# VH-VL binders against q9yh85r1066to1250: the designs that were tried, part 38

Target 1, 185 residues: q9yh85r1066to1250
Amino acid sequence: ASCIVSGYGHYLTFDGFSFDFQSSCALVLCTTIHGACERSDTFPTFTVTVTAKNEDRDTSLACVVKQVEVEVFNYYIVIHRAYKYTVMINNERLYLPLKLGQGKVNIFAFGFHIVVETDFGLKVVYDWKTFLSVTIPRSFQNLTYGLCGRYNGNPDDDLVAAGGTPRFGVTDFVQSWAKRDTFCR
Below, E stands for the ipSAE of ESMFold2; O stands for the ipSAE of OpenDDE; V2 stands for 0.75 times the mean of E and O plus 0.25 times the DockQ between their complexes.

## First folded at step 23 (VH-VL; framework fv_navenibart)

Design f3 (at its last fold request DockQ between E and O 0.64; V2 from the best seeds 0.77)
Fold by ESMFold2, fold request of step 25:
Structure f3 (fold): chain C 185 residues (1-185), chain A 121 residues (1-121), chain B 107 residues (1-107)
Amino acid sequence: as target 1 above (185 residues)
Amino acid sequence: QVQLVQSGAEVKKPGSSVKVSCKASGYTFSDYFMSWVRQAPGQGLEWIGGIIPEFGYTNYNAKFQGRVTITVDKSTTTAYMELSSLRSEDTAVYFCAREPGRTYPYGMDVWGQGTTVTVSS
Amino acid sequence: DIQMTQSPSSLSASVGDRVTITCKASQSIDSYLAWYQQKPGKAPKFLIYAASSLQSGVPDRFSGSGSGTDFTLTISSLQPEDFATYFCQQLYDNPYTFGQGTKLEIK
């Protein structure tokens, strides 16, 4: 299953639900960490967090993906469109290609895209402009939260806020997954 | 031995379509970005578009978007480029070329022999 | 689109000469530039990657240099088989773009 972010702030969840939202804040697309007070046996022992940041820098109202963050294993990976063909790994900027943890994470260019792949099947593909996809294997059904939804075959429950509260409004849903920053809107 | 073998020359009328094939052999097809590049008689090189075979994601030069479709068949390791609504200025030699994927931007290290497409009334 | 401008458009030189061809990008492309050689009626041949690295099997009389916006291909001692047109290509951003070509004619 794939979750897609495309131009003008279009989102398509793992379950096929579509919505539009434009924000300059970092937004959590997909995480396996939810409910910080209680841990369920259905959550795996690793952490996968994908953050997309949409920012309109074009006077024509184009919406671009400025930055993608991937937290996995002990790596904090930051991909920023201004620094093409490099990534920040745990606050150190490195050139592509990269093989982390003896192949647990591979990061490389392919055509006009950067690809992050893990040994468990997470794939993040970003074109440095407007296209971002997050692909996870079916074994993550019911294990994910964020703007990409629950991955349970039901688009009607994809709008679950960060605190676990169902939301019917797209704005409240998206804002609940936004990281706080004094400079974002 | 790495090789890209393209389909034969074609003569077409304006308004029709052409589909050029590019058969790859001697390497892991899914590890390389496949591009299509054309060259009009006596002119330079113009990139048309390309495809990531593993993911199926395409990129097109905006000049051709809406008229071009690039596809792959992984089982036959063959790439295709179809150009529709042909015009006389589409007369050119069309090349396929591979670029190493899974690295950094590298360059087109192997090219097909070229396919001449002539568009004439 | 990133414009790639080559200079000169054509040149004539003698066997044994040192020749240089320049390529200028309309914006920084770091070192993501390739050079190709094309003989009449043939597909381009890959020469240089990453602005300065020689592709395997390319004679060491060829060299590349530059980063950012200004790049140079040099042939240190011109041989008769070097009659060809030479192209640079940026690989920094979509669409890929080529320089207009430099036709090298040998007397």
Scores: ipSAE 0.723, ipTM 0.883, lowest interface PAE 0.8, mean pLDDT 85
Fold by OpenDDE, fold request of step 25:
Structure f3 (fold): chain C 185 residues (1-185), chain A 121 residues (1-121), chain B 107 residues (1-107)
Amino acid sequence: as target 1 above (185 residues)
Amino acid sequence: QVQLVQSGAEVKKPGSSVKVSCKASGYTFSDYFMSWVRQAPGQGLEWIGGIIPEFGYTNYNAKFQGRVTITVDKSTTTAYMELSSLRSEDTAVYFCAREPGRTYPYGMDVWGQGTTVTVSS
Amino acid sequence: DIQMTQSPSSLSASVGDRVTITCKASQSIDSYLAWYQQKPGKAPKFLIYAASSLQSGVPDRFSGSGSGTDFTLTISSLQPEDFATYFCQQLYDNPYTFGQGTKLEIK
């Protein structure tokens, strides 16, 4: 299944729940690491984080993805909009295509999209603009948290906050997954 | 061997639609970006759009103003390009071409033989 | 859109000549440029990516150079089969765009 971020802050969870939100904070889109829940020992852990920026367009304020972070295995991957066809791997900038860990992670570009894929089936696709997609195998059902939801076939339970508690509002839900820093308090 | 085989020539009326197919064989279909490029008689090359076969994500040349739809059928390793609201200016040879992304060198390394589309009243 | 301008639009040369074709992008495309050869009635043939990255099967007499906005395709010693039209293409930004072509004719 795929979780999608697109357009003017449009989000679509793995289970098909759609919501809109605009934030300049780094947001945890999808993670298998949850402090309030038991971790699976069967599958690798990963975290995908997205940072968006609102830009004024002709028709409305567009939500532009300016940075995508993928934490998987021992790699901290940063894809920045301003540096097309390059990535930061553990704070080192490298040019595409890349193969990390003897193929555990592959990073390459198809046309105007960058693709990060892992040997366990995680796929992150980003167009350096407004589109971001996270695809994971069905085996990860009910193992994910974040804005992409629980991936259990039930869109009604996707609003689970970072603390593990269900939320009723999108705003509270999204804000709970925001990484707090100097610019995002 | 690696090859892209396109559908046959088309003669269309203005306002109609044309759908050209491109059958890929000899390689892993999902490992290459698939583009469509056209060439009017005696003219240069014009990129129409492309698609990531694995995901179905597309990019289009805005010049076509939403008249073009590019799709793939992974089960048959076939790419399609549909152009609607045809005009005489759309008369051209249409090519499909694959582009690697996983390895160098970058560029459209394999092309179909081309499909002639003639739009005339 | 990124405009690609080739120079010259046409040229005549003899077998054995050294030929250079240039391609200029309206903005920096880093190294994301490809060269193609096209003969009448045929599909374009991929030659080179960026600087000196030849496609498999392309003769060594073909070479590419440049980065940013200025690129060149060089044929060190022109052969009879090299008379054709050559195109550059930027692979950096949507939409992909091609140069107008350079027709290489026999003198």
Scores: ipSAE 0.912, ipTM 0.954, lowest interface PAE 0.5, mean pLDDT 94
ESMFold2, look of step 23: ipSAE 0.699; ipTM 0.877
ESMFold2 (binder alone), look of step 23: mean pLDDT 93; pTM 0.952
OpenDDE, look of step 23: ipSAE 0.863; ipTM 0.934
ESMFold2, look of step 24: ipSAE 0.695; ipTM 0.876
ESMFold2 (binder alone), look of step 24: mean pLDDT 93; pTM 0.950
OpenDDE, look of step 24: ipSAE 0.874; ipTM 0.938
ESMFold2, fold request of step 25: ipSAE 0.717, 0.693; ipTM 0.877, 0.869
ESMFold2 (binder alone), fold request of step 25: mean pLDDT 92, 93, 93; pTM 0.949, 0.950, 0.950
OpenDDE, fold request of step 25: ipSAE 0.912, 0.909; ipTM 0.954, 0.953

Design f4 (at its last look DockQ between E and O 0.74; V2 from the best seeds 0.77)
Fold by OpenDDE, look of step 23:
Structure f4 (fold): chain C 185 residues (1-185), chain A 121 residues (1-121), chain B 107 residues (1-107)
Amino acid sequence: as target 1 above (185 residues)
Amino acid sequence: QVQLVQSGAEVKKPGSSVKVSCKASGYTFSDYYMSWVRQAPGQGLEWIGGIIPEFGYTNYNAKFQGRVTITVDKSTTTAYMELSSLRSEDTAVYFCAREPGRSYPYGMDVWGQGTTVTVSS
Amino acid sequence: DIQMTQSPSSLSASVGDRVTITCKASQSIDSYLAWYQQKPGKAPKFLIYAASSLQSGVPDRFSGSGSGTDFTLTISSLQPEDFATYFCQQLYDNPYTFGQGTKLEIK
């Protein structure tokens, strides 16, 4: 299934729940890490974080994806809008295409998109503008948290805040997944 | 052998739509970006749009936004370009072209033979 | 949109001549540029990416150079089969854009 971030802060969860939100904060889009449990013995762990920026356009306020972060296999991958066709890997700027960990992670350009894919089926696609998608295998059903939801076939329970508390409001839900940063709005 | 084979010539009336097909063979269809490019008689090349076959994600030249739809059928490894509200200035040869993504170098390394679309009253 | 301007628009040369075609981008495209050759009634043929990547099957007399905004395609010794129209393309930003073409004719 795919989780989509597009347009002016439009979100679509794995289970098909859609909501709109604009924030300049770094938001946990999808993670397999819950609470204090940072490691899984059964499945690989990963975290995808998105940072957007609100920009005024001619007729409306646009939400542009400024930065995408992917944490997987002890790699910290940073994709920044300003540096097309490059990524930061553990604070080192590298040009595409890239293979990390003997092919565990592949990063390449696909037209106007950058693709990060792993050997267990995680795929992150970003167009350096407004479009971001996270695709994961069915084997990750019920294993995900974050703005993309639980991936359990039930869109009604996708608004699960950090810490596992169901939220009824989109604002509270999204804010719960914001990385604590005193400078973001 | 790697090849892109496009559908035949089309003659259309203004205001109608045309759908051109591009059958890919000889390579892994989902590993390459598929673009559509046109060329009016005696003119240069103009990029229309493209698609990531694996995901179906599309990019369009804003000039054609709202009139063009690019799709793929992965089961038949065929890409399609549909252009609606045709005008006389849409008369051109339309090409499909694949572009490597997973590997260097970049560029449209394989092209279809082209499809002539003529729009006339 | 990024504008690609080729120079010259047309060129007459003789077999054996050294030919240079330039392409200028309206803004920096790093090295994301491709060169194509097109003959009448045919689809464009991919020649070179950026300054160093010659496509398989393309003769060594073809070479590319440049980065940023200024790029050059060079044919070291023109052959009869090289008379055609050449296009540059930027691959950096949406939409892809092409130069207007350079028609290389026999003198």
Scores: ipSAE 0.881, ipTM 0.942, lowest interface PAE 0.6, mean pLDDT 93
Fold by ESMFold2, look of step 23:
Structure f4 (fold): chain C 185 residues (1-185), chain A 121 residues (1-121), chain B 107 residues (1-107)
Amino acid sequence: as target 1 above (185 residues)
Amino acid sequence: QVQLVQSGAEVKKPGSSVKVSCKASGYTFSDYYMSWVRQAPGQGLEWIGGIIPEFGYTNYNAKFQGRVTITVDKSTTTAYMELSSLRSEDTAVYFCAREPGRSYPYGMDVWGQGTTVTVSS
Amino acid sequence: DIQMTQSPSSLSASVGDRVTITCKASQSIDSYLAWYQQKPGKAPKFLIYAASSLQSGVPDRFSGSGSGTDFTLTISSLQPEDFATYFCQQLYDNPYTFGQGTKLEIK
């Protein structure tokens, strides 16, 4: 299943629910939940976070994906559009292509996209501008939260706020997944 | 033996469309980005767009956005470029070209032979 | 769009001459620059990647240099088969853009 962020603040969840929201905050798109009663605690964990520009550097018609963060295994990966064809790995900037942990994580360019792949099937594809795709395997059904929803085949429950409680409005939902930051308003 | 073989020359009227094919052979089709580049008579090269065959994700030159569609058929290892609403300024030779994927920005290492498209009333 | 400006647009030279062709980008493209050779009626031929690395099978009389905005292609001793048009291409940002070309003719 794939979750998509596109220009003008458009989001499409794993289960096909779509919504619009424009924010300059770092937003959690997809994060694994940690619960012993649903799945094995040895299951791989990850978090994907997106940050958009707030229109002061873009055309009046577009919202740009400024930064994508992927936390997986012991790697904190930061992809920023101003530093194309490089990524920050645990605060060190490295040039593509990269193979981390003997192939546990692969990071490379493909046309005008950067791709992050893991050995368990997480795939993050970003075009350095307005398009971001997060793909997870079916084995992660019911194991994720975030703006990309629950991945349980039911779009009606995709609006689950941080902390696992449902919210009724898109604004409250998005704000609940915002990382508190100096530019988050 | 790596090669890209394109469809034959086309003569089109203004306002119509053209679809050019590019058959790839001798390599793993899904490992290479496929670009389309055109060259008007006596002019330089102009990139139209490209596609990641494995994912189907495209990049387009904004100049052509809304008039061009790039697709692939993985079962036949063939890429297609369709340009609609043709004008006389679209008269050019159209090339497909591959670029290594899963790397860094490298360059177009293999090109098709070119397809001449003439737009004339 | 990143503009790629080649200089000169045309030149005449003799076999054995040393030739340099300049390519300037309108903004930094790091080293994501390729060079191509094109003969009349043919597709471009890949020569140089990453600004300075020779593609396999390209003669060592070809060399590339530069980073950031200023790049050069040098042919140290022209051969008859080197008379062609040469293009640079940036691979940093969408759209890919090419220089306008440098036509190298036999004198």
Scores: ipSAE 0.680, ipTM 0.868, lowest interface PAE 1.1, mean pLDDT 86
ESMFold2 (binder alone), look of step 23: mean pLDDT 93; pTM 0.952

Design f5 (at its last look DockQ between E and O 0.78; V2 from the best seeds 0.75)
Fold by ESMFold2, look of step 23:
Parts: sequence; structure tokens; C-alpha cells
Structure f5 (fold): chain C 185 residues (1-185), chain A 121 residues (1-121), chain B 107 residues (1-107)
Amino acid sequence: as target 1 above (185 residues)
Amino acid sequence: QVQLVQSGAEVKKPGSSVKVSCKASGYTFSDYFMSWVRQAPGQGLEWIGGIIPEFGYTNYNAKFQGRVTITVDKSTTTAYMELSSLRSEDTAVYFCAREPGRSYPYGMDVWGQGTTVTVSS
Amino acid sequence: DIQMTQSPSSLSASVGDRVTITCKASQSIDSYLAWYQQKPGKAPKFLIYAASSLQSGVPDRFSGSGSGTDFTLTISSLQPEDFATYFCQQLYDNPRTFGQGTKLEIK
């Protein structure tokens, strides 16, 4: 299953629910960490975070993906559109391609995209501009939270806030998954 | 032997469409980005677009304004490029070319033989 | 679009000559540049990747250099089979763009 972010702040969850929202905050797209009680020793934990920015174009307003963060195993991976074909790994900038942990994480270019793959089936694909996808295997059904929803075949419960309560308002849902910092608080 | 074999020459009228095929062999088709490049008579090379066969993701040169469609058939390891609303300035040799995936931006290491498309009234 | 400008547009030389072809990008492309050789009626042949790395099977008389905006292809001792048109290509951004070509002719 894939969750997609595309231009104009368009989101499509794992279960097929779509919504629009524009924010400059870093937003949690997909995480297996929803409070300490949801961790599993048999499934890897990860978090994928997206930061978008609205930019004007000659013929249309566009929402670009400025930065993608992937936290998995002991790696904190930051992909920023200003630094193409490089990534930050635990605060060190490295050139592609990369093989981390003897293949636990592979990061490479393919065409006009950067790809992050893990040995357990997480795949993050980003085109350095407006397209971002997060793909997870079926074994993560009911194990994920965030803007990409719960991955349980039911789009009606995809809007679960970070506190664990269902939300029907897109604004409250998205803001609950925002990472706050000095510039976004 | 790595090889890209393209379909034969085409003569078309303005306003029609052409679909060029590119049969790949001798390598793992899904590991390479497939690009299409054209060359007008006596002119340089112009990139049209390409596709990641594994994901089906396409990228197009904006100059073609949605009149190009690039597809793959993974079962036959064949890429296709369809150009619609043909104009006389679309007369060119059309090449397919592969680029390594799972690496860094490398270049087009293997090219097809080219397909001549002539657009005349 | 990143413009790639080659210099010269044509060049006359003799077998044994050392020739240099330059390629300038309209903005920095780091080292994401390739060089190709094309003979009439044929598809381009891949020569150089990453600005300076030689593709397997390419004679060592070919070399590339440069980073940022200014790049050079050098043939240290021209052979009869080297008379062709040479193209640079940037691979930094969409769309991929080529230089206009440098035709290397027999003097």
C-alpha cells in the first residue's frame, strides 16, 4: 500500500481517503510510534515526516516538498531539496548511493527520484519537488498512524489524531500530527 | 548482450499520433530508467521523458505539454513512447536509452538504434 | 531549463592532434555531467560519466574534467575513428539537457 503527497498539498492515505491541506510545519505522514504502548519488538519502528512549502509558478500556485525525514533503526535521515543527490545521516551529509547497516537501509537515485528502502519493506520515494510516496507491506496493517492513516481498509478512521482520538475535521487532524519547533509553534 | 531494439520508421500526417516501441534484452529491465531522446535532422539531442519501470513513475519534458505518453510492458520488457498531435517540427529520429537506477545520476549508457518519424502533409 | 553551451561548434584537426572541447552550464550542476560521441546515422555512444570517469571500453586517450559550470573533454592523440560529433549532457535537473554538439572534422 502507498500513501501519496502531491502538488497543491494533496494527500492520499493508505486506505484511499484523500484530503487537501497546506502547512509549513513538519508533518508526520506515517509512524509506527503512537505512544510507548504501540511498539513491537517483532516489527521495526519508523517515522516519515514531510515539510512542504508553497511556491508561486508562472501558470499556477504549487506546493513543493521541501524536506523529507526518515527515522528508522538508529538512522535519522534528512532529505532536503536544496541538496540534491545527498542526504544527512545522523547530521553528516553523504552522497548517494548509500548502503547502511549492511543493507538494512538503501538510499539511491533512480531517474528523477531519491529512494529510501529498508530490509523490512518500507519504501520512500521523493522527486525533489512535489511528489512523495510512502509504501509499506501488508504486515504493517493496523500498525501505522499519521496523515497516511491506519492502513486497515477503512478510510473512515484514517483521521486519528496524535492523541489517539478520531477526528473528522481535516485541520485539527493535520495539526495534531505537526511537529512543533521555534518556527512553527 | 545488453540491447535496445526499436520499431521501424514511420511516416505520419500532421495532427496524428505515433507510438514507438523499444524492446530491451540482456539486463534486468526494472533496474534502469528508460529515457526517450529525439534528434531533428542536422540538429542536437532533445530529451523527451522517461519512466521508472519498477514503479511506473514517469517524467516528461514540459515542452511536450502532455502530448507524450511513456509506458512499459514489464512482461515483454518493452517501453513505448506515444507522441500525439504531431507537427512538422516533430520530424526526427527518436531514440530510447537506459540510465542506471539504484545509483546516482549517471548517464545514458545504452541506446536503441533510433526510429525515424517523418511528419509531412 | 539548464542550458548547456559547447565550444567550439566545430573543430578541424589532424590525426595525432590533442583536442579540447568545452561545455558550460547555465547554473551549477555539481559533477552530474556526461559526454557522448555520435557518428552520422548512429546512436550516441557513452564516453564519460560524473564529469571525469571513463566508461568501460572507452580508450584512455579520452578524459574529462570540471565541476560546477565549466567542463572539458580532451582527446590526447586523435585517431581516425574519433572524427564525430560530441555532446555533453547535464543530469542534475529536469529536463535532461544536452549541449548543441561539437563536430570534430578531418583537417
Scores: ipSAE 0.619, ipTM 0.844, lowest interface PAE 1.5, mean pLDDT 87
Fold by OpenDDE, look of step 23:
Structure f5 (fold): chain C 185 residues (1-185), chain A 121 residues (1-121), chain B 107 residues (1-107)
Amino acid sequence: as target 1 above (185 residues)
Amino acid sequence: QVQLVQSGAEVKKPGSSVKVSCKASGYTFSDYFMSWVRQAPGQGLEWIGGIIPEFGYTNYNAKFQGRVTITVDKSTTTAYMELSSLRSEDTAVYFCAREPGRSYPYGMDVWGQGTTVTVSS
Amino acid sequence: DIQMTQSPSSLSASVGDRVTITCKASQSIDSYLAWYQQKPGKAPKFLIYAASSLQSGVPDRFSGSGSGTDFTLTISSLQPEDFATYFCQQLYDNPRTFGQGTKLEIK
């Protein structure tokens, strides 16, 4: 299934729940890390984080994806809008295409998109603008948290806050998944 | 042999729509970005849009946004470009062209033969 | 949009001549530029990506150079089959944009 961030802060969860939100905060889109469980013995762990930026376009407020972060296999991958065809890997800027960990992670440009693929089926696609998708295999059903939801076939329970409690408001839900930053608005 | 084969010439009235097909063969269809480019008589090349066949994600030139739809049928390895609300200025040869999607060098390395679309009253 | 400007728009040359075509981008496109050759009634043919390797089947007399905003296509010794229109294309940003073309004619 795919979780989509598109347009001006439009979100679509794995289970098909749609909501709109604009924030300049770094937001956890999808993570397999819950609570104190930093590692899974059964499945690879990963975290995808998105940072958006508000821009004024033709009297409308546009929300563009500024930065995408992917944490997987002890790699910290940073994709920044301003640096097309490049990524930061553990604080080192590298040009595409890239293979990390002997093919565990494959990063390449596909048309106007950058694609991050892992050997377990994670796919992150970003167009350096407003479109971001996270695709994961069915084997990860009910193993994910974040703005993309639980991926359990039930869109009604996708608003689960970082603390594990259901939220009824989109704002509260999204804010719960924001990385704490004093400069975040 | 790698090739892109496009549908035949079209003659359309203003306001109508045209759908051009591009059948790909000889390579892994999903591994390449598929672009559509047109060329008006005696003019240069203009990029219309493209699609990642594997994901179905599209990118369009803003100039055509709202009038163009690009799709693929992975089962037949065929890409489609539909342009609506046709006007005389849309008269051109339309090309499909693939771009490597996973490696460099980058560029449109294989082109279709072109489809002539004529819009006239 | 990134504008691509080719120079010259047209060029007359003789067989055996060294020919240089320039392409300038309105902003830096790093090395993400492609060159194409087009003959009348035919689809464009991919020649070169930036200053890198030639496409398979492209003669060695063709070469590309440049980065940032200024790029050059060079034909070291013009052959009869080289008379055509040449286009540059930026591959850096959406939308893809082409130069207006350079028509290379026989003198």
Scores: ipSAE 0.852, ipTM 0.932, lowest interface PAE 0.6, mean pLDDT 93
ESMFold2 (binder alone), look of step 23: mean pLDDT 92; pTM 0.946

## First folded at step 24 (VH-VL; framework fv_navenibart)

Design c1 (at its last look DockQ between E and O 0.75; V2 from the best seeds 0.74)
Fold by OpenDDE, look of step 24:
Structure c1 (fold): chain C 185 residues (1-185), chain A 121 residues (1-121), chain B 107 residues (1-107)
Amino acid sequence: as target 1 above (185 residues)
Amino acid sequence: QVQLVQSGAEVKKPGSSVKVSCKASGYTFSSYFMSWVRQAPGQGLEWIGGIIPELGYTNYNAKFQGRVTITVDKSTTTAYMELSSLRSEDTAVYFCAREPGRTYPYGMDVWGQGTTVTVSS
Amino acid sequence: DIQMTQSPSSLSASVGDRVTITCKASQSIDSYLAWYQQKPGKAPKFLIYAASSLQSGVPDRFSGSGSGTDFTLTISSLQPEDFATYFCQQLYDNPYTFGQGTKLEIK
């Protein structure tokens, strides 16, 4: 299934729940890590984070994806809009195409998009503008958390906040998945 | 042998639609970005749009937004380009062209033979 | 849109000549540029990506150089089969855009 982030702050979860939200905070889209102790020995762990920015145009309410972060295996992958067709791998900037871990992670350009693929089926696609998609195998059903939901076929329970508590408001839900820093409080 | 084979020439009336096909063979269809490019008589090249076959995600030239639809049939490894509300200015040779995704170097390395579309009253 | 401007629009040369075609982008495209050769009635043929990547089957007399906004295609010694129209293309941003072409003719 695929989780989609598009312009104007549109989100579509794995289970087909759609909501709108605009934030400049880094937001956890999808993670298999919930809490300090939930690491699966049977499935690889990963986290996809997105940071968006409102356009400074008076006539546009478009929300641009500024940065995408992918944490998988021992790699911290950062894709920034300002550095098109490049990535940061563990704080080193590299040019595409890239194969990490002898093919465990494959990063390449596909038209106007960058694609991050893993050997277990994680796929992240980003166009350095307004489009971001996260695709995961069916084997990850009920294993995911974040804005993309639980991936269990039930869109009604997708609003699960960090910590595992159901939320009824989109604002509270999204804010719970925000990474707090000096710019996001 | 890697090749792209396009459908035959079309003659259309203004306001009608045309759908051109591009059959891909000899390579992994989903591993290449598929673009459509046109060339008016005696003119240069103009990119229309493209598609990621594996995902079905399309990317269009804003100039054609609303009039063009690009699709693929993965089972037959065929790409399609449909252009509606045809105008005389749409008279051109239309090409499909693949672009490496997983493979370097980038660029449109294989082209179809072209499809002539003539729009006239 | 990124504008691609080729120079010259047309060029007359003789077999054995060194030929240089220039492509200028309206903004930086890093190294994301491709060159194509097109003969009458045929589809474009991919020649070179960026400065150092020749397509398989392309003679080594063809070479590319440049980055940012200025790019050059060079044919070190023109052969009879090289008379054609050449196009540059930026692969950096949507939409893809092409130069207007350079027609290389026999002198």
Scores: ipSAE 0.742, ipTM 0.887, lowest interface PAE 0.9, mean pLDDT 92
Fold by ESMFold2, look of step 24:
Structure c1 (fold): chain C 185 residues (1-185), chain A 121 residues (1-121), chain B 107 residues (1-107)
Amino acid sequence: as target 1 above (185 residues)
Amino acid sequence: QVQLVQSGAEVKKPGSSVKVSCKASGYTFSSYFMSWVRQAPGQGLEWIGGIIPELGYTNYNAKFQGRVTITVDKSTTTAYMELSSLRSEDTAVYFCAREPGRTYPYGMDVWGQGTTVTVSS
Amino acid sequence: DIQMTQSPSSLSASVGDRVTITCKASQSIDSYLAWYQQKPGKAPKFLIYAASSLQSGVPDRFSGSGSGTDFTLTISSLQPEDFATYFCQQLYDNPYTFGQGTKLEIK
């Protein structure tokens, strides 16, 4: 299954639910980590976070994906559009291609896309501009949370907040998955 | 034996569409980005777009956005480029070319023989 | 779009000459530049990647250098088969763009 982020803040969840929302906060798209005390150790854990930005002051123009973060295994991977064909791995900037952990994580360019893929089937594809996809294998059904939804075959229940409760509105749902800091409150 | 073999020459009327094929052989098709490049008579090279064969994700030159569709049939290892609303300035030789994927920006290391498309009224 | 400007547009040279062709990008492209050779009626032939690395099977009389905005292709001793048109290409940003070409002719 694939979850898509596209221009103007369009989101398509793993289960086919679509919604629109614009935010400059870092947003958790897909995570297997649910609550500080509710972790499974039977499958690899990961988190994919996206940060979007409007290229100018007029919000009617295209919104770009500025940064993609992938946390997987013991790697913290940061992909920023200003630093094409490089990635930050645990605070060290490296040029593509990369093979981490004897092939546990591979990061490479493919045309005008950067691809992060893991040995368990996570695949993150980003075009350096407005398109981002996250693909996970079927074995992660019911194991994921975030803006990409639950991956349970039901698009009507994809709006599960970070605390684990269902939400009726897109705004509350998205805000619950925002990573807060001094400049994003 | 790495090869890209393209379909034959075409003569088209303005306003019509053309679909050029590019059959790949002798290499792992999914490991290479497939680009389309054209060259008008006596002119330089112009990139049209390309596709990641395994995923179907495309990049297009904005100049052709809305008129071009690039697709792949993975079972036949064949790429296609369809250009619609043809006009006389679309008269050119159209090349497919592969670029190593799964690396850094490299270059187009193998090219098809070219397909001449002539748009005349 | 990143503009790629080649110099000269054409030149005449003799077998055995050292030839230098330059390519200038309208903005930095790091080292994401390729060089191609094209003969009339043929598809381009890949020569150099990453500004300075020779593609397999390319004679070592060809060399490339540069990074950022200014790039050079050098042929250290021309051979009869080297008379062709040469193109640079940037691979940094969409769309890929090519220089206008440098036609290398026999004197």
Scores: ipSAE 0.734, ipTM 0.888, lowest interface PAE 0.8, mean pLDDT 87
ESMFold2 (binder alone), look of step 24: mean pLDDT 93; pTM 0.949

